# VHH binders against UV-B-induced protein At3g17800, chloroplastic, part 6

Target 1, 346 residues: UV-B-induced protein At3g17800, chloroplastic, of Arabidopsis thaliana (Mouse-ear cress) (q9lvj0)
Amino acid sequence: ASSASNDASSGSSPKPIAPLQLQSPAGQFLSQILVSHPHLVPAAVEQQLEQLQTDRDSQGQNKDSASVPGTDIVLYRRIAELKENERRRTLEEILYALVVQKFMEANVSLVPSVSPSSDPSGRVDTWPTKVEKLERLHSPEMYEMIHNHLALILGSRMGDLNSVAQISKLRVGQVYAASVMYGYFLKRVDQRFQLEKTMKILPGGSDESKTSVEQAEGTATYQAAVSSHPEVGAFAGGVSAKGFGSEIKPSRLRSYVMSFDAETLQRYATIRSREAVGIIEKHTEALFGKPEIVITPEGTVDSSKDEQIKISFGGMKRLVLEAVTFGSFLWDVESHVDARYHFVLN

## First folded at step 4 (VHH)

Design q02 (from y03 with I28T S52R; framework vhh_7yz9_2)
Fold by ESMFold2-Fast, scan of step 4:
Structure q02 (fold): chain B 346 residues (1-346), chain A 119 residues (1-119)
Amino acid sequence: as target 1 above (346 residues)
Amino acid sequence: QWQLVESGGGLVQAGGSLRLSCTASGFTFSDYYMGWYRQTAGNEREWVAFIRSGGSTTYADSVKGRFTISRDNAKNTVYLQMNSLKPEDTAVYYCAAKLGYSEWPYDYWGQGTPVTVSS
């Protein structure tokens, strides 16, 4: 047995509730609360944010009162940099704990790691492949865009989710990270759409000729968003939008995105905080492991050490839907924390 | 085949309490969001309460503080505990089930159970 405290029927160590292990004092405290009393996590987060604000304010006053000559100025700057990095890491882990809590509230288990199973098949996708919960967490308008995203990634495999393939672990990780960023983008757009829908101020009509033109332009807008995350296009093998024409469906949210100017679209497609970017990177690394990439003398990338994984397309769909949902939750918790701690500089 | 079967309706005096039950079959109940609606003669169905698969709840302003929605996933049942009932609460109460976001239409509806509150 892996642990003396485990049940005789299970005979195994408890699996983590999320792939990233939180290391900061605040992160460790929040991890304990997530396991024991998840309903108290919002209150615990408020306490930790107050502590961060106090530490930040104290550092600011200490800097202003400092009268350090010579070499002590260099030491003071080094200490300030270290404390800033520690606050950033703590804030990252607060955001992560809040995202994990949102998955718990939704009754969706995060994939703990992408690693070969002890099952004779050697497949990595031993997690539940039931995706209905993940699909229905999003507005109908948002899910139409998610369906198009899945169609771009899986192509014809959307109709054959039981087939298994050997795929580069590095590329699956890149698609996961890109899908997190896309979910963040979609949630941001969807919140604005839902507000305008409720206020009855949505732009545009719904005649069929206009919908057809907007669909073509919406596909172009989606391609522009995908182009800011080239790993998504790379996973799809560089296939043109024409190759996905029958799989790509009209979407009200896509038509809405087409009403954006280029500057607004660029802003919405960008992750707002350094901390959110850090969480996407750390979560993906915890889930897939560190990529082993070597640049050859010819300037090409050598990924010969990259692991090939056996995964079903249903397992891939589950990972992509989780990633999009993670991104959508990340937008929500980032906005919530920024309203209290003010760490986003926009 | 799916079913939603409501029970627990009846006649009750103002200020009294009543508990409605809705038992589901033919789908994975624990995955579904469950809601209660009510309808009076000549009026559209009015939303009363909503409970997500994770247990979070939302209530209409007219019933907030008086009604409590809960679920028992082991029994495939959702409950509506109605306290401090008013004559205005008189209606046929319907159970509804759906997957997903709050703006999505309900996938399944029960046949309704009548509740009459006498003054």
Scores: ipSAE 0.000, ipTM 0.178, lowest interface PAE 16.0, mean pLDDT 77

Design q03 (from y03 with I28R S53E; framework vhh_7yz9_2)
Fold by ESMFold2-Fast, scan of step 4:
Parts: sequence; C-alpha cells; structure tokens
Structure q03 (fold): chain B 346 residues (1-346), chain A 119 residues (1-119)
Amino acid sequence: as target 1 above (346 residues)
Amino acid sequence: QWQLVESGGGLVQAGGSLRLSCTASGFRFSDYYMGWYRQTAGNEREWVAFISEGGSTTYADSVKGRFTISRDNAKNTVYLQMNSLKPEDTAVYYCAAKLGYSEWPYDYWGQGTPVTVSS
C-alpha cells in the first residue's frame, strides 16, 4: 500500500487525479488540498460550507428588505440569480472534491479520461484492470446487487474479460451515467438495510433461509430495475436476456427493496439534489467528452457519426464498478453536505 | 438550519413516569429514523429506543416493557414515554435523526435533556 506512493514521486508531469477540473474559487482551493493533503479535505469543506452559509444568510436578509422600486428591482433579481448559480457551482464542486477524496482514501485511482491510446491497438483501457479493491468497498448485501448489475451489462462476457470489443462511446457513457445513478440508489437502500439490521427491525424479523420461490422473485425485481434504464438495456444488446437469468444470483437487498411501498421506492430511486445530478452529468462529460451525434430527417439519432472505442470487457467491468462506487460515494457526501448546509429539496 | 429540541426532562421519584418530546425543524422529518439515546457521567452514549419511518420500534433490553417510543409526523415530533423509572435511568437523554447507517457524521442530534430519578 505504501509502494505506490513512493513510485508516484518518480513520475513525469502531474497526472489528473479526476476527470473534472474544478473552476470555482472553493473548487480550486479544494483541488490543491486534494493533491497536497487529501485527508484534510473534509475539514476544508466544513470551512467552505460555513462561509457559503454566511453568504446565504446575508442574501436572505437582503431579500426580506427588498422594497426598492423601479429599475433597482431588475438589478437585484439579476444579482440574486448570478449568486444562486455561483452557489450551485460551488456546491457541485464541493460534492465532487469529497467524492474524489473518498476514492483516494480507498486507494483507488479514478479513470482520468476515456480516449484512444497512442499505441497501435488504439485501446482506451490503459488503466489498471484489477477491481478487487472496488469490489471490497461495498457491504456483502450491496455487492450481491452490483454483481447482478454487472451480469446484466456484460452477460456471458463476464467469462471473457480479456477480449476486446469495438463499441459506441456514447453507449458506454450512457451505461456509466446509469451505473452512477444505480450506485446512488443502492447505497441509500443499503444504508437503510444496515441500520434496520443493526436495530433488529428488518421486515421478516429473522435471517431465516429463503426458498427458491423467494430467490426467483428477487431476481425478477432486479431485472425489472435494469430494464427500466434504457442505457443499460441498450448496452446489453437488445430485448432478449435469456442468458442473464442463469447468471443472476439471489439478493438480500433486492428482497428488502420489494418490501417498500410505491412512494418509498420512487423517492429512493430519485437523485435528491440538482447539484448531484449536475455532478453526474459534468463528471461523465469530462470522462467521455461530448459525443458527436446527428439527428436524421426521420427524427432518429444517426449513430454512424458516433465515435467507436476499443475496450476490453475487463475495462468495461472496471468502468461500471467505478461508476457504481462513484454513485455510492455521492449519496454519502450529498447527505454529509446537506447535514451542514441544507440544500436538498425533496 | 435544522433543529432538534428536546423537552420533558426533570426530577422524578423511583416508580414514577416522565414523557420526553423532541420536535424537529429544517428537514423532512418523515424521511428520518428517530431514536432516543442516553449518557451517564463517564460512560459512552447508549441507544434506548428507535423508531423507523414506517413506525417499527426496537428497545434496549434495560428499558423494554417500561419505555415506549412513538412519532407524530404531522407535528414533526418523536416521544419517549418512560414508566416505572429506576435510579439507574438517571442520564442526559438525546434525540437523534438518521437517514441510514453511515460512517460519515450526518446524523442530527439534539443538545440533550437531563433526567434524574431519586430513590
């Protein structure tokens, strides 16, 4: 664990620690701390949030006093809108810095970009292929659902991770974004499950062994969840999923999700803040770039202009696991920041 | 800004009853699990009673059958009804709100209300 740190000091010009470059004053400050003293980022964030709260409180007092008539009202509204946009950008970058810091604590390097390599193969997956650290970051219950998610994306290719495919960059980016959202959902559900497990209030009372019928029901629920994501279904290569059923394993967390009422499930499946949504979009765009797509005269997307990338299925597995973990961390840091600053609107 | 305000603490004789209340503001109360914890001098904080967003309850063995936790989502309030009080129940009682289990400290906590049970 210390050898990688020693080797880093011998490298050529600094490599980015994350694909998204932070541009706000707070973001730039936090980026410096991430490079020099990443363990201090949470404390630095608390300081930035306190400053942001002070600024918000002063703006609230100004709004209460806004009795100024005429042209001054137009100027006041413009200034308030600019300040709100700046607050949103600052919060996005605080969330991002905290997610990056969690990856650093886990000793996992984020993929800096998905771009063709300089070698004759042109492959994009020049990052480390070992995923054991990413797999071990999750509870056993959560990982059961992550494994089934991977099985639905890769299918039989789970047994052929060294094989290289030529696939749509747009499609891979969509799968990545969908996997981030799924990881956010899974972490929220898992944290609830772990709390109820610890307090002995789980539905069903005891962890008695399950029947084959119960296992089949859990499998169907997971497949339905994956099918609800067009990006994941499209990447899997169509409508038929005959092989996926045999690769899908029973899941304790999936059975737990089935105990939710419709309102609870809908609420848990939704990204809570627009700042978190913004970070998912900006991170994915920084990682993959903007794909070139055109709309046909028939109103469909012309994918013949879409960039094709060469990637191994092991590289795909790494991207999906990173995406799920990113979403998992995003839930944690969003909840942490909301507890300090209160910006989530449900 | 969020707040958890506890009330109902005080002095009571052994065998007596006391009702603690905790009123929440600044967050969506109905989304949170609510708990009561207590702390005695020189000891770590221990959980006493816990209630889920769906109303499922659990209790520490030391208080089971004597204490009852309940919630009123319309009033953003959680209650702890304490019956058959013992001198060993003397502690500062804390209200807590949780979204789930996490290693990051985003639980909401009240400032505590003292309860003294005389023999």
Scores: ipSAE 0.234, ipTM 0.681, lowest interface PAE 5.0, mean pLDDT 79

